# Ledger of designs, part 1: miniprotein binders against Putative transposase y4zB

Every score and structure here is a prediction.

Target 1, 356 residues: Putative transposase y4zB, of Sinorhizobium fredii (p55729)
Amino acid sequence: MITTGTPTTRRSAAGTAGADLCPVERCGEPARPGGRLERQQPSPLSPGQRPLADANARRPVAVFAETFGLLAGQLDRQTRREGRAMLRLIDSTPIPLGKLCGWAKSNGRIRGMKMHVVYDPDSDCPRLLDITDANVNDAQIGRTIAIESGATYIFDKGYCHYGWWTAIAEAKAFFVTRPKSNMGLKVVRQRRIKVAEGDGFTVIDDATVRLASKGDSKLPIPLRRLTVKRADGDTITLLTNDRKRPAVAIAALYKGRWQIELLFRWIKQHLKIRSFLGNNDNAVRLQLFAAMIAYALLRIAARLNRITMPILRFTDLVIRCLFERRDIAAIERPPPVNPSHRRPRCSPHQMSFAYV
Structure headers, positions and changes below count from the first letter of each chain, unless a header shows other numbers.
ipSAE, averaged over its two directions, is called F for ESMFold2-Fast, E for ESMFold2 and O for OpenDDE. V2 adds 0.75 times the mean of E and O to 0.25 times the DockQ between the complexes of E and O.
Where letters were taken out, [cut] stands.
Atom coordinates printed by the task and the answers are left out, and those that the model quotes come from them; centres of patches stay.

## First folded at step 6 (miniprotein)

Design FH5 (from FH3 with E23A)
Fold by ESMFold2-Fast, scan of step 6:
Formats: sequence, C-alpha cells, structure tokens
Structure FH5 (fold): chain B 356 residues (1-356), chain A 83 residues (1-83)
Amino acid sequence: as target 1 above (356 residues)
Amino acid sequence: DEKKIKVRIEVDSPEEAEALAFAIKLLAIELGLEKEVKVRVEGNRVEVEVEVEDPEEVELFIFEVMALALKLGAKVKVRVEKE
C-alpha cells in the first residue's frame, strides 16, 4: 500500500527557497572529473559502455541530455535551503528491452539498459541522470558523481566502492548504505545507545567498526554500523561515516529511499505504454530523457504557478502530448468519451453531422 | 480460453530466490493481480505463473518481473500456454 499525498514538508521547503541562489559549496568549484556533465552527456567519460546508435538517434539524445542538465541545475539552485540536510538518493533501475511475445521466443539472459539517477527528495526531482548498458556496475557509475561538501549520499549495497566512500568522507560529506553480506566487519567500539524507536522501525545496535581484513589502506575512514529492526520484523544493517547524527535520524534517512522507487515506477509505466518510438536501446534513451525533462519542467512550473492538479497526473498529460505529437493546448480538451454501457448514441451534438 | 504465462528465473542463491519471490509477490499486490499470480521458490529458481484470458492485460507486470531478473543478471525462460 502506498501512502497517499505529496510530502508537504519537502514542498514547503522548496517554496521557502524560491530565489535562484548558487550554493556556497558549488560556487567557484574547480572542474569536476566525475560530475553532472559526465552523467548528463550522451558519451560520458565514465567506464560505461553503450550500444552503437544510428546517427539520428544519437543527435536527439545529446540535445535531451543537455536540456535535462540545464533544467535539473535550475531546480537545484531554486531548492537550496539553509538548515536542511542536503540529501542525495542514489539508485538505478533496469529497463528490459522487448515485449512478451519476443521474450517467449528467446531463452537465457535478457537484454536491457540501466537508468542511473541521483535524486533530491527536498526538490522532489532528479539531479543527475545517466543511461548505460544493463551490465554496467552501479558502483562504477556512482564513483563518477561529483561530491558536494555537507551532502549525505544514500545508496544500496550495489554501490560498494571503497575508494569512492573514502572520497565522500575526504570531501566532508556523508554516506549511508548497506554492507554486502560477504563484507567482514570488526567491532572496534560499542557506542552507548538505548534501543531507539523511529517511525516504523527500531534501532537496536550502534557500533564503531573497521574492515576485518588487514588494510586501513583499503578503507582508511571511520565507520559506524547500525542494526535496524523494521516494522515487518526483518533486520537490516546500515553502514555510514556519519558519527555525530543520532542513530534514529540516520535510519530514517535510509528508510526515505522509497521515494526514488516511485519515480522509477512512473518512468517504467510510461515507457511500457509508449510503443510509438519502439523499444530498442536508442528509442528507450529518447523516451527516458523526454520523461525526465517533462518531470523537471513540471516541477519548475509548479513553483511558478499554483497548480491544483496532482503533479503525477499533470506530468502524464504532458507526456501524452509529447509522444502523441499534440498541441499542449489540447490538454484543455478531454479525450473522446468511452461509454461504460453500449448505447447507440451518447451525444447528438458530437455525432450528428448528418444534417449539415 | 484462458492462457497461462510461466516465467522461470534462475538466480545465484536460494536467499536471492526468496528475496526475488517476495518482491514479485508485492508487485502482484500493487498491480491488483493477487488472484491471477502464483509465485513459487525451488532452490535457486523462482517460478511465476499468471492465468489470464489476454496476456496483454498483464504485460506491465511481466515487464517489471523481467526488469527484476535483468537487475540480478538472471537466466529467464518464458512460456505462454493455452488451457
């Protein structure tokens, strides 16, 4: 069951930061090797691989990626708010290629792509987007993310890369993740903590840890391990370099990752419905960038205007207009009525052209 | 008149199979397909069975199941059978 309603707190925060101001940590920064530009480019410098595209498909992808980067940057500056944590949810979602009839004719491993996203829950919008082959490792793309001082990066166990975690810590930023099941951790010191209740979870352990293998050289940063019991009774382990924030606060940040899953679900629903552009690698890339651009534009529009229509519904109508090549003004006009019961006539005024 | 869609997914471990099965069951609930979908675990394999009159009515569900299999790099076999 999904909770109904938009996160009011995040929307209020966005409204308060209505001025387009450059963040202190971002102004005057040197060139970033693994930054937003690499992720938003059609040919990023990251170690990812892409299928060979035809010339026409490559041109639109480049334009869309650049447009998304500009819009995401504008939203980021508009939502900057003092006194709020800078949160960055990182995840990827697989995009399988094909349809049921094609999958039934094949056997073995399926083909697909992967969409990599850095999401800001405060702005309710993605900040970075990259599209790779499905076999590209999440951690390899994650390591290309430009690190913002003071930010907290939240990601799952697929982003295990010690050099990148070290870079986050050295940049005076934080991460919250889950260790892989085969990661050997040694307790260095048990932290003083009572069992702490959160919203739908309980923190039952808090300890300073290190890698069990000899090698401060491999991960030379202070680590903290939290054990969290979920409302469903399952226990999960969290790993972070944030040694000051309360355990329940860190657990709450990780719980909030569900928000990026809603974006992924929305994108996939629209990709599956839009057979107009096909379902090959380049067609899917175009659809993904178009959907993300539409989402970013709707977030900007919502802040400039008082939109009473739910954002997801309004976004859906805009996407329909883009893919159906209809005028945006057509959103004002309802689609033809689909009667629930079989009647010869629904409206004489609509279907009575005969007397002309 | 009804058709059965069977998806067999082979993963690397029984623990992964249980996790995948749980995710697929949740997906079926979210899409309102609780009555049409059956999920079973056999060691490292997850078997998903969907019974519908028109396979296209559950194509989004199948797409999402394939997406989960793709994420795991799993081997997949899909069959559409008449009943």
Scores: ipSAE 0.381, ipTM 0.800, lowest interface PAE 2.5, mean pLDDT 68

Design FH7 (from FH2 with L67A)
Fold by ESMFold2-Fast, scan of step 6:
Structure FH7 (fold): chain B 356 residues (1-356), chain A 83 residues (1-83)
Amino acid sequence: as target 1 above (356 residues)
Amino acid sequence: DEKKIKVRIEVDSPFEAMALALEIAALAKELGLEKEVKVRVEGNRVEVEVEVEDPEEVKAFIFEVRALAIKLGAKVKVRVEKE
């Protein structure tokens, strides 16, 4: 009997011509789990991806990335003080560079980058940002994300890295994801399902599972599998290490992932990404980081000053100013008073970001 | 004998078509099929062509390409052809 086909047999060896596989790291640190955990973030500048002579490419993108991190940290601390759940949506989006004419082989003829984001839906703000070559695996970047105790990380099947999932669990954090189709799971125990109807979906299965290979060595943490039927009749499978939350709550968290997709759509449609076509990748990195810093500053400024101006409109103006070389101070200046309207009911400064 | 699998995907804009083509190319590399996969963009349309002797090798790739297109709300058509 053929037990597995050639493409379905999982290989742990590097052998199949350019290994897209997790290295065989057995236990990790031999000393103890108490080995120091130093935060490691991928550099926003990748060797071999920057033109040497470009003056703009010499500006340190890392400064922008660090500034963004500090601002995101401020929003995170405010959210924690308000007692809100620490939710982290993780995804990436491709940023195409240049033009494609006629047929092109997929290896090296389609140029682009990938923007990786960790997003907090409650603050409507990215927490982490990294920009890589478009052909960098999502799971490779995911594993570099610093894990916050108590947080819940929500990501798609592209972030399949057993060592990272184990690290999340060991850090007393949670994840909700979708398994890849090549991931064999076996039911260990059927969980009791209460009323499992949510808003726009129904949970139809809830089970404790493990890897079908019978080896818990690759993923030695308790896993839970949910099967969710959507309003359109389609079903999805979810995988999580959260054994306490109700199934409908976990399904609702994954449903909320559409928010990062809206951010990506908004960025692509309104951030003038078309203007990056043909530019060098370091210039694009600088512009994307600058836009995200401006976004974070807008969120912080709006919260601190209780400004009721529509944040999306203000964000659009800031982004246009960043890419059209406009003076950013002009965004906050009130327009000149028309001579026919010289005595307003209230000072214009009270209605502007520049004063309030 | 060798088979050709053609996938045609229609999105809302030429920019989205380029972005999808880039994502499909990255997926092909992840699955070790970067030499077997060809991509073409025409306006709002992305065409993907895969030439493999053993079609089992491309099943995961085609499945994931369809998933990417569905995520974008795109229209997808798949054909197997060799003549």
Scores: ipSAE 0.012, ipTM 0.469, lowest interface PAE 8.3, mean pLDDT 65

Design PA5 (from PA3 with L61A)
Fold by ESMFold2-Fast, scan of step 6:
Order: structure tokens, then sequence, then C-alpha cells
Structure PA5 (fold): chain B 356 residues (1-356), chain A 80 residues (1-80)
């Protein structure tokens, strides 16, 4: 309770020396700014402005992107020559710091880090890496990804940013994602329902849709909604701006998104990131950056040696060679092929008993 | 960082194996230059595996990448 006006020292029985050391009754209350201040800045409405602080935070990503951009270019030439689609899986994974970092209770936030990756499953190589605080929204990072014409971007519902989806479409690229739970969709044109069987799933609906409210202003691009039933009977909804590919092909692309989880698992388990990372943000960023570069270099070196095996088996072989100091190229070589000597060579002395 | 330096050492060993595959078909001067560069990177990777400075490990990784690109260019030239 606040009591105003009557000075009573009932609780302060006399005995303390010096009563003039605290001149303000509200000592500790923050003072309101009374000095000359710059005009209050309104929220800008320009869609082209990006936060300046993000540029400095992404210096490690720029170095990583430069290195992996060159690697991805080489791998893309082979993939395109084979006539395969240019795919970009986008996802993030929390980085467990060396000790449990408690939630910031006042904000309900986890104090930690998050690694954001753009991954090409055909080349088995990451293309971009960004490392942020764990509470940075996936969609905020997604929208900074440069768009490649003809590519198909595959991401989960955390990457919902209508301006970025529009930019993808305008760049003549595609996306496949899941709608957020609160996204209202209206059917613009119902396509005839055709049940289409895929490998381990069934497409049970295919429709042209738009946002239920202000679709033209918020997301002015044509959308296609697919309903996919999995083998376990569970149903998922997919959204895409690709109106030409067969529904089963689009669903198969999204099903393939699990491949980025194999990369995350490999990094966390085999490079023992959990054992190395502490609470020093710069050290964590440098180690994650180095791990991704090491991974890409191992994949390129394997390709130069014509090593053809799944990443998990290759990883096991690398670990064995690392600790057993064996030549990996010698292990992967087929054994020498020698023609069979089927021609019998009989010595005349083996056939003669005339020595008696 | 020591573990990352060991993985870089493995990448260098794989590049050495790839170089041996084309050594008899390539330009002897270019092959010898690549051998010398790979040997130097191998030694640095081994050293960093014991005393890892993360920034030095990242810089070593960039050099390993550059050699991988150079080796691929030579392989492509030989395939033409």
Amino acid sequence: as target 1 above (356 residues)
Amino acid sequence: SPELAKFLEMAVKLLEAALKKIAKEGDPEKIQDLREKLDELHKRADQLAKEGDPEEVIELAKEVFRLAEELEKIEKELEK
C-alpha cells in the first residue's frame, strides 16, 4: 500500500546516524526522459528494409555460403546433366549447449542456439548454414534465403511467410509445405477427386485454394492443396504453388524431407557436437561452421574416389579409418581380378612310372 | 576442434587417394604440385588435431576445399 502525506517514523526508532544521505523519496524509480530526444521512429512499412544487426550476426554464414556455393555448383552440374529436379530442403535443429540452459522464465524462452540449413538431397550436401539464438523464428531466417529459378523448396509449417512464398513464385521457383493450424483456406476450384497411390502413401484430395480472408492482398499467388494419407492412417495437408506436377510426385518430394534429419543426426552424433559446445556463442558458431565444412569436404572427397554408399555407412567407414588409420580407398577397391588358370599343366614325369 | 581436424585429415587422405588414381595420366608438374600441397595440409591437420584453434581449423578447411576443386578440374581435363 502507498500512504501519502503524513510523515510518521513509528517504525524507525531513533538510533541511526546521518539522515541526509538519500535526498529522494522515490530513490530507485526510473526517471522519465526529459532531455532533447530524436523524434520517435514509427514502424516502417517498406518491405525491402532488413535489420542491420542481422548482417553482422551472419558473417560466419557468409563464409560458409561462399564455400558451399562453389561445392553446390559442381554437384548441381552433375545432377542437372542427369535430368533430376533441383531440390532444396529447409529445416532447423536445436543445438544443445554443453549444460542444460534453463528457460528464460519471464519470456518462456529457451536460451540456446539453432542451426538453419538448406540441403540438396540429390548431392547429399548442405548449401547454406545460419546459426541463431534458439528463439529466432524459422520464418524470419527462411525469408533471407536467395531464390534459385527452377528450384523446389521443401519446408515445414514453421517457414510461413507470405511475402517469401510470393517471391518464390515470382522467381519461377516452387515450394511444398504444410499450412499452419490457424491458416484459413477456401477452395477456389474443386478438382475431381482422384485417389492416387504412391510409395507408402495415398493422395486423397487435390484442390485449388486461396486464403479465406484477403487472399489477394496477403498471398496473391495460385495455391494447390493436397491431402495425403499415410500408411498408419494419419492424414497431412500440403500446400504448393506447383500446379503442373502430378500430386503423387509432390507428395513424394515432401516425404523425402526426412533426409535433412539424417544430416542433423550425423553432425550431432559423429562429430560429438554435444560434447564440445559450451555457453560461449562465438565458439559454438565456429565449431558448427567447421563441422558443416568438414562434412561437405568428406562428401566431395568420397565422390572423387567414386565411393557410392549411403551417408550412414560412409560415416561408419570414415570413423573406422580415422581410428584404425586404414586407407579408405584401398578398402573400397574391388579385389584384384585374375583370370582363372583352368589350363592343366601336366609334367611328363608325373605320368610316368617307368623309373622302376 | 581436434575431432574436426581429424575429419579434415581424413578428407586430405581421400584426396591423396584420388590423386594417385590419375598420377600416371596427368601433367607431372601439376601432379607434383598437388602432392606437395596435400602433404602440407596433412601435416597441418595432424598438428591442429592436437592443438585446435577453431579459426585455424576453418582456414585449413578452406584450403582443403580449394585443392579438391583443383583436383576435380584436372580429372575433367583428362576425361576430355
Scores: ipSAE 0.262, ipTM 0.693, lowest interface PAE 2.9, mean pLDDT 65

Design V4f (from V4a with A11V L21A)
Fold by ESMFold2-Fast, scan of step 6:
Structure V4f (fold): chain B 356 residues (1-356), chain A 80 residues (1-80)
Amino acid sequence: as target 1 above (356 residues)
Amino acid sequence: SEELEKEIKEVEKALRFAEKALEIGSPEFLEMAVKLLEAALKKIEEELEKGSPEELKSRIQDLREKLDEFHKRVDQLLSE
């Protein structure tokens, strides 16, 4: 239910039209598998069986995607009521379909999938989900994300798209990222910075920069570059359009990006993706939304019980509980044990032992 | 009591979503969610024992019965 492009729009404008990700309460349609074979001769299927199977598969995905959207919306509204910052961690993770997913090896090709996530660390819940072919560029999906005014978007160097960064700035939002090594930056103004010690890092440089002259028209916004020394002694470079926050605060926001990796680890463990036997992308989507509904439910339950432990600790406990529950279920099942206390026909067997 | 009614509504909402997730099959996570919801409901009950409306006690009893039944269904899935 998109209103863009309706015949009764108030004005006709050559606006931005792209593959859009839905807002959290509307978003629920993951990307279809890539690898377009539309112009190749199709393999015929049974007409009666195929239409029923296709309709039934799409219905569950839509229902669960909508349910996820409602849960994520509930957590987001609670976070806004609590007056917390609007933080958005963006990343993607490959979906390891393993040796057991036969359709991924169809036509002699291995077709991988990738899950794209916009994650709210305050609600500890993904706000947007999309599933694409593994070959889809991260920046391509990133630029379809609807930008919320006042939000801060935190992402790695895979999301380098100058038009999208400009759109974030124009929407009165912020981003924190890392520049690609091939990005030419020039210092416009050196900021004076007192050496700022953070939790596990130190900010050692702070400067206003711009893209090199050959690219000035491609990224016509002033940027801020931070050099951050990590606890291990390595330095990283951060790039942001936020010129007001203290440097240590910006570095802390980027350091917090590890939280999305915990979510990725959690979902993969929950789904047992390495051993998944699903036959198609709709089955994968269904299981991913199911896992996210369970995750959101756990977060709501934890907040109702006022669990104030750090997100890292809580996620570790959830993962550990999953392993412990599976171990208990496995050991309580009667194994296919066939111990024989009888002496059936024995092959030639030389035995020397003491009887008890 | 406005805050307590809010908390009760959140438990009711979470339980409805758990019912949908149960159809998909995530018994380990649902078991943990049920235990957390039971703990939240117990805190609400303790607060209401300080001089509570009879209406809220009835809703709490209904939720406890629903959580017990849900827990039983999750246990059945874990045994399979």
Scores: ipSAE 0.013, ipTM 0.436, lowest interface PAE 7.7, mean pLDDT 63

Design W4 (from W1 with L52A I55L)
Fold by ESMFold2-Fast, scan of step 6:
Structure W4 (fold): chain B 356 residues (1-356), chain A 103 residues (1-103)
Amino acid sequence: as target 1 above (356 residues)
Amino acid sequence: SPELAKFLEMAVKLLEAALKKIAEELENGADPEKLEKEIKEVAKALLFAAKALELGSPEELAEKFLELLKRIAQLASQGDPEKIKELLKEAELLAERLEWIEE
C-alpha cells in the first residue's frame, strides 16, 4: 500500500539550495588523475597479431602497422579538407593461404587466416588492417576499433554486438548494418515515407524499432529499420541509429559497401602471383603491411597530382609496381616427385623457412 | 607530375625488396636489435617522404626521395644484388630526367 503520509525518513520536497550539495558541486568535473587513462583506448590489434612468444621477431610488424596508420591518417586529413563525410566500411576476408603458400598444404600445419579491414571509400584506402586466425570472431575485432565522433560505421550482420553498437551511439557516431534473421524487433513507430528510389534500389519501409525485451539480450538505444528492394527484386533489411539522414541516403551508404569487396578481390588476386617473405604468420603480416604502405603512398601521390584513372588501369599499375611475378620461376622448376621424404625441409614445428 | 609518380613507384619497389631481405634475415637469426633500428629508419624516411609530398615542395621532395633510396639500398645490400642494382640504376636515370634534383 502506497501512501504519502507513511514515510517519515523522506526529506520534504522543499529544500535550501544553498545548504544542499548539488550533484555538479559534489562530483564536478575534476581533471582525471592519470593522463594515461585518458589516452587509453581499445587496441586496434587482434590477439593473433600481438607479439606474444617472440617479441623481437614480431616488433617489425608493429612498426609497419604504425607507418601505414600514419600514411592513412594523412589521406584522411586530405579527405577532410575536401569536406567529405567520415565513412568507415568494416569487413573481413579469409586469406587463401593454400594458393599463396604452396608448401603450406603439404608440409605445414597452418591455421586459416583472416584479414580485417576498416576502409575509407572517400580516400580509397584502408585505415586499419589486422590479420588474425580465421576462428577469431568479426565482432571481437570490431569492438577494438576506436570510435570517432561523427563517423558512420557500415558493416554486415557478422558484427552483431549490442554493447559495441551502444558504445557507437554513446560516442555520437552512427552505424548501418543488417539484423540477424532471428533478432526480435518491435515497431515503436511507423515512420511516414514516400517510396524513395535510389541508384539501383528502392526504400519501401522506414520504422522506429526496439529490440524485444524478451530473452537474455537488451539493446537500450532507439533504432531505425529500413526495408530496401534491390534491382533483382529481393529485399534486405537495414538497421541504424541514424534517425536524421534520409532513408535513401542510408541505403546508399550500405550499397557502397561493395567497395571493400572490390579491395579484397584486388588483394587476393595480387597475392596469388607473389612469393611471401617467408611462409609464417609474421612474414604474411609484414608483406601485407608493405603492400598497403605502397598503396597509400600511390594514393597520396595520385591525389597531389590530381591523377584520375579507371579502376582497371589503377589495378594494372599497382601490379606492375608492387608485385613481381616469381611464380614463373617456380613453374619452370620440375615439381618435387619424391614419395620418400628423405629429409623434411621444414621441421615438424615449422621453425625454419629458409629451405627455399 | 607523371615522372614524379614513376619515381615514387620505383622507391616503393625498392622498399618491398628491402622488407623481403629484412624478413629473411630475421628467419636466419640475424641480430634483431640491429634490424629493428634499420626498420625504424626506413619508417622515418617514408613518413618524411609522405610529408614532403603533401607540402608540394619539389626541391625538398627530390632530396628526401634520394635519401629514401640510399637507405633502402643500404638495407638491401646483401639481398639479391643484381635486382637491387638494376632498380637503383633505373631510379637514378628517372631522377635525372625529372631535373627536380637541381640544388
Scores: ipSAE 0.014, ipTM 0.351, lowest interface PAE 7.9, mean pLDDT 59

Design a2 (from V3a with L80A)
Fold by ESMFold2-Fast, scan of step 6:
Structure a2 (fold): chain B 356 residues (1-356), chain A 85 residues (1-85)
Amino acid sequence: as target 1 above (356 residues)
Amino acid sequence: SEELKSRIQDLREKLDEFHKRVDQLAKEGDPELAKFLEMAVKLLEAALKKIEEELEKGSPEELEKEIKEAEKALRFAEKALEIVE
């Protein structure tokens, strides 16, 4: 994880090295597998071979972490001065590794990596990025995230850890999540509710709840449960410790988490990290950061050029034009004949530049 | 305004220098990473062109916001390149 340089935050995925438990040397490979990761690690500037490549590889990650932390700090101060909400979207995505060796392939499975991200949708900037073995639980990584007072953390039900939720509340921060299907909740107080409509959803219930089983000992903080009906007719349940914000505002915050899913889809599609073999985590991290920079630039370019095309389609066209050496200006489509025909998608995966 | 014109010019000059360094990375180092950074260069060039087109017609407040976003993007791109070099 790359942050302000806080010791509490992990900078690298230790489990990335040999994560598959299938070292090439155990497959009878004599010297080197010849994987692309080995060749991509060394610096581009010397043709004479670099025996100090290992030391140089570690230094770049540290420099990036420090710089990213400083920039994130500046963005946080600006956000606070402007009175904007401190939002933190948390999610992870598995990145399958290519075939590593014979015995792992013969087992009918491929070990992978998992990318963990804490994303600030207002600044369009990742706050944390970490790469671990695919078998590392989301909740385990969530526990390592430094809590910022006043922030609102938005995450899926994979981050169910009662101690972590309690720590967030004790730090005077908030969370919005979904309960696991097996989580028993008991209504303590039915809140006053009017059917409240938001953009693409309706809040149909709002109640103060607690855990049905041993609630006070396992999760000793007040909880609020919202039931939200989406445009597609499906209902979802949200849990939060924020008892002050309007229900529609909380539901809108959770709806906004699809933005981190867009980032994940873009990275997987365009970096093809899955083709990498072994434990060259520095090369993987550098390419992930480059992809995040490209993604942020693509979003800025789309807004500045008034592109109404879905962002993933726009990014695909830009990449194709770049590889085929075509003019980027050709990507811009003609202005619409009737702007009223422009309609946002109702899907949680809708391509929108709107923030909560 | 003259201030906005000056900032756009500064961005363009920094972007041109960044582009030259990315070209060098492509020839002397990691061509795949260079492709991602080249994409960033092209997108910033397109964005700056759009801002310049709106300079005389657009709202100064909206242009200020767009220029700040471009400046932020370039800072991230420069740091990625600095690490590789």
Scores: ipSAE 0.034, ipTM 0.484, lowest interface PAE 5.5, mean pLDDT 63

Design a4 (from V3a with L33F A70V)
Fold by ESMFold2-Fast, scan of step 6:
Structure a4 (fold): chain B 356 residues (1-356), chain A 85 residues (1-85)
Amino acid sequence: as target 1 above (356 residues)
Amino acid sequence: SEELKSRIQDLREKLDEFHKRVDQLAKEGDPEFAKFLEMAVKLLEAALKKIEEELEKGSPEELEKEIKEVEKALRFAEKLLEIVE
């Protein structure tokens, strides 16, 4: 069914939206849309109590966000000096807040809150973190992202918004995404491509495309479609406005998107989510910020020790090695397996579980 | 260089002080979070030791970059400890 458009062009109640500030600094801003300006007061305020408590709670988060923004700016200058691509991974993940919060927000669909992130995988620096109600559309948050010239934005098919894609192109930036299943595409020109091997994938098609029905009026930018066969044999389709990079390079950028999924799994496993029951938005933001910094810290420490394995595997190995007082540089390699130290013989049920 | 040696010594002192604060967190605050920070400290200590061992033979440009990464990581660790405390 066609849903009537509600005016959902809500912006953050941050009040620090300046062109000279990094979007990640929004994470430290006092409130998101939905504060007192957005709704009736739910309860009477105690004179001199609520406003002072809010100011005190917001101060540490704001100072923290400003510090993070300054570091992000320094990292961007370093990336440009080194000639590395400015990558921005975009995604969102639901944050379960426990039973009481689930009851309070039970709308028959989604419970709790949703975290929206723009992440730079090379610098381990989050560029934007926002928390919304779980039912807010991903594409709506995309429109609030300040577009950086020269950057490449990588996102899933949930971020399908033609006006935003056009804005990215007009800002001299790029995107790599997947088409939605209902998107009709017409081949304008087949690009000449040799089947090209990447690391764990093969690019088997490369074509210039447009929207099937009056594409020029809905999406007036040139599009390129890549077909990529993964190591497991599955085929995926990619869309981009980048017409200059080799197809293999574009496919490799999209393959790197898994890093934001690892960040989300890390946050969900290591964040004390159940302790947020009854907490305000600022408390939730602060704890999510802490989890992201913990992740970045561990990744930087791993790279400094020349460890390149996935962070979740690395974390598991580090925990095991802490009890063995072994050289941390060797953590990438599991301990030698001797017959006497091999996994104990399990029950039939445990063996079936391990192999199925 | 003398500048790099001085910065490494400063980082060792800050990291040692940070380690003491993490030990206090383990005793008087959040033991689970303290274990995570202790892991980060050990990784940074190992990295700093490696940088020290490469002072004579390593590229000054590469050593400068690694020292800056340690400084960045320690700042993140300090901010994280402030939040948890």
Scores: ipSAE 0.326, ipTM 0.796, lowest interface PAE 2.4, mean pLDDT 66

Design e1 (from V5e with L51A)
Fold by ESMFold2-Fast, scan of step 6:
Structure e1 (fold): chain B 356 residues (1-356), chain A 81 residues (1-81)
Amino acid sequence: as target 1 above (356 residues)
Amino acid sequence: SPEKIQDLREKFDELHKRIDQLLSQIEKGDPEELKKEIKEVEKALRFAEKALEIGSPEFLEMAVKLLEAALKKIAKELEEK
């Protein structure tokens, strides 16, 4: 048996100049929201929700973030008009500052950054984007996201925050995630299972579960656990608060989360083109928001012109065209429509990269 | 309407000229970081202009208003520092 020290209790505030709990303790009737919060439009997190830095250096970033938010909002309104599903893929990706600047700082250490994204696979566009220091916990960002009733939030085990999961359920929204390996779950009801085959996977278990013992007081919502077998025979466990949707449908939603990785590849490729710009926090944030503004504009342009090629490939070609002085109009024309290529059973096209 | 699209293109041309003027003013002694930030705005504006040339007049009007607001903020900050 090893002895372990416990961290100071949350009530033991002796080691700081101020024992501030910070910043929003609210109960009762809230003030009327204005602007974007009232309209629930997608936007980057406000400057007040981000780590404070050099305020003078952050003002241009705020302008870019605002511009992106308005463009993302326009694309979201078009998607809602079409009555499409409200899917929200959530993930983050590290931004390697050393690769962008080409060298480390004189102290031999580079402070890292993370880009946090809420992505809608149906519109193929990010809804929210935030950039933080690498040490910011992914789950903390979830607490700042306005939850949309009826939406389904899909995220990995890094977003384990019971209060946030509870808030999603209370807002009449859903989540699909993976439990952390040390999470103790107890079966409270075994659901009737038929081995159900999906596209590239099989659901082999379906049960109503709860956190072990005192965990119920921390996560007082009904949970459903699915066990999914992949084509290779590997199994994964999923947790959701959606008790009505078929198990195969829930597993398919989680499988679709790989789409956010395609966005991350495109963004990092775009940053490589701009790598000769500075490597400080402000310069990285500006490059990321500029890339996302370009992406959102190309998405809107493609929809208006009914572009049929995969959009990430289209955006790559447009970017290359700009740097090679080529005619953009030649790329923006849709490929010839060949009736012999119509395949009713054809899944949406997915891009892949060859490794050398 | 072709006339409305032409009006919006003229506004984009004016925004480009204003960016060039801001870059010229910065080059007279401002920090290198500010120059890079303004150049990023200029690149985003060029990208937006080309992408929107095939879009709707309503969307172009929205983009122009946003870019004008962004440039006013940056110009004001340069006056204060």
Scores: ipSAE 0.000, ipTM 0.195, lowest interface PAE 13.1, mean pLDDT 59

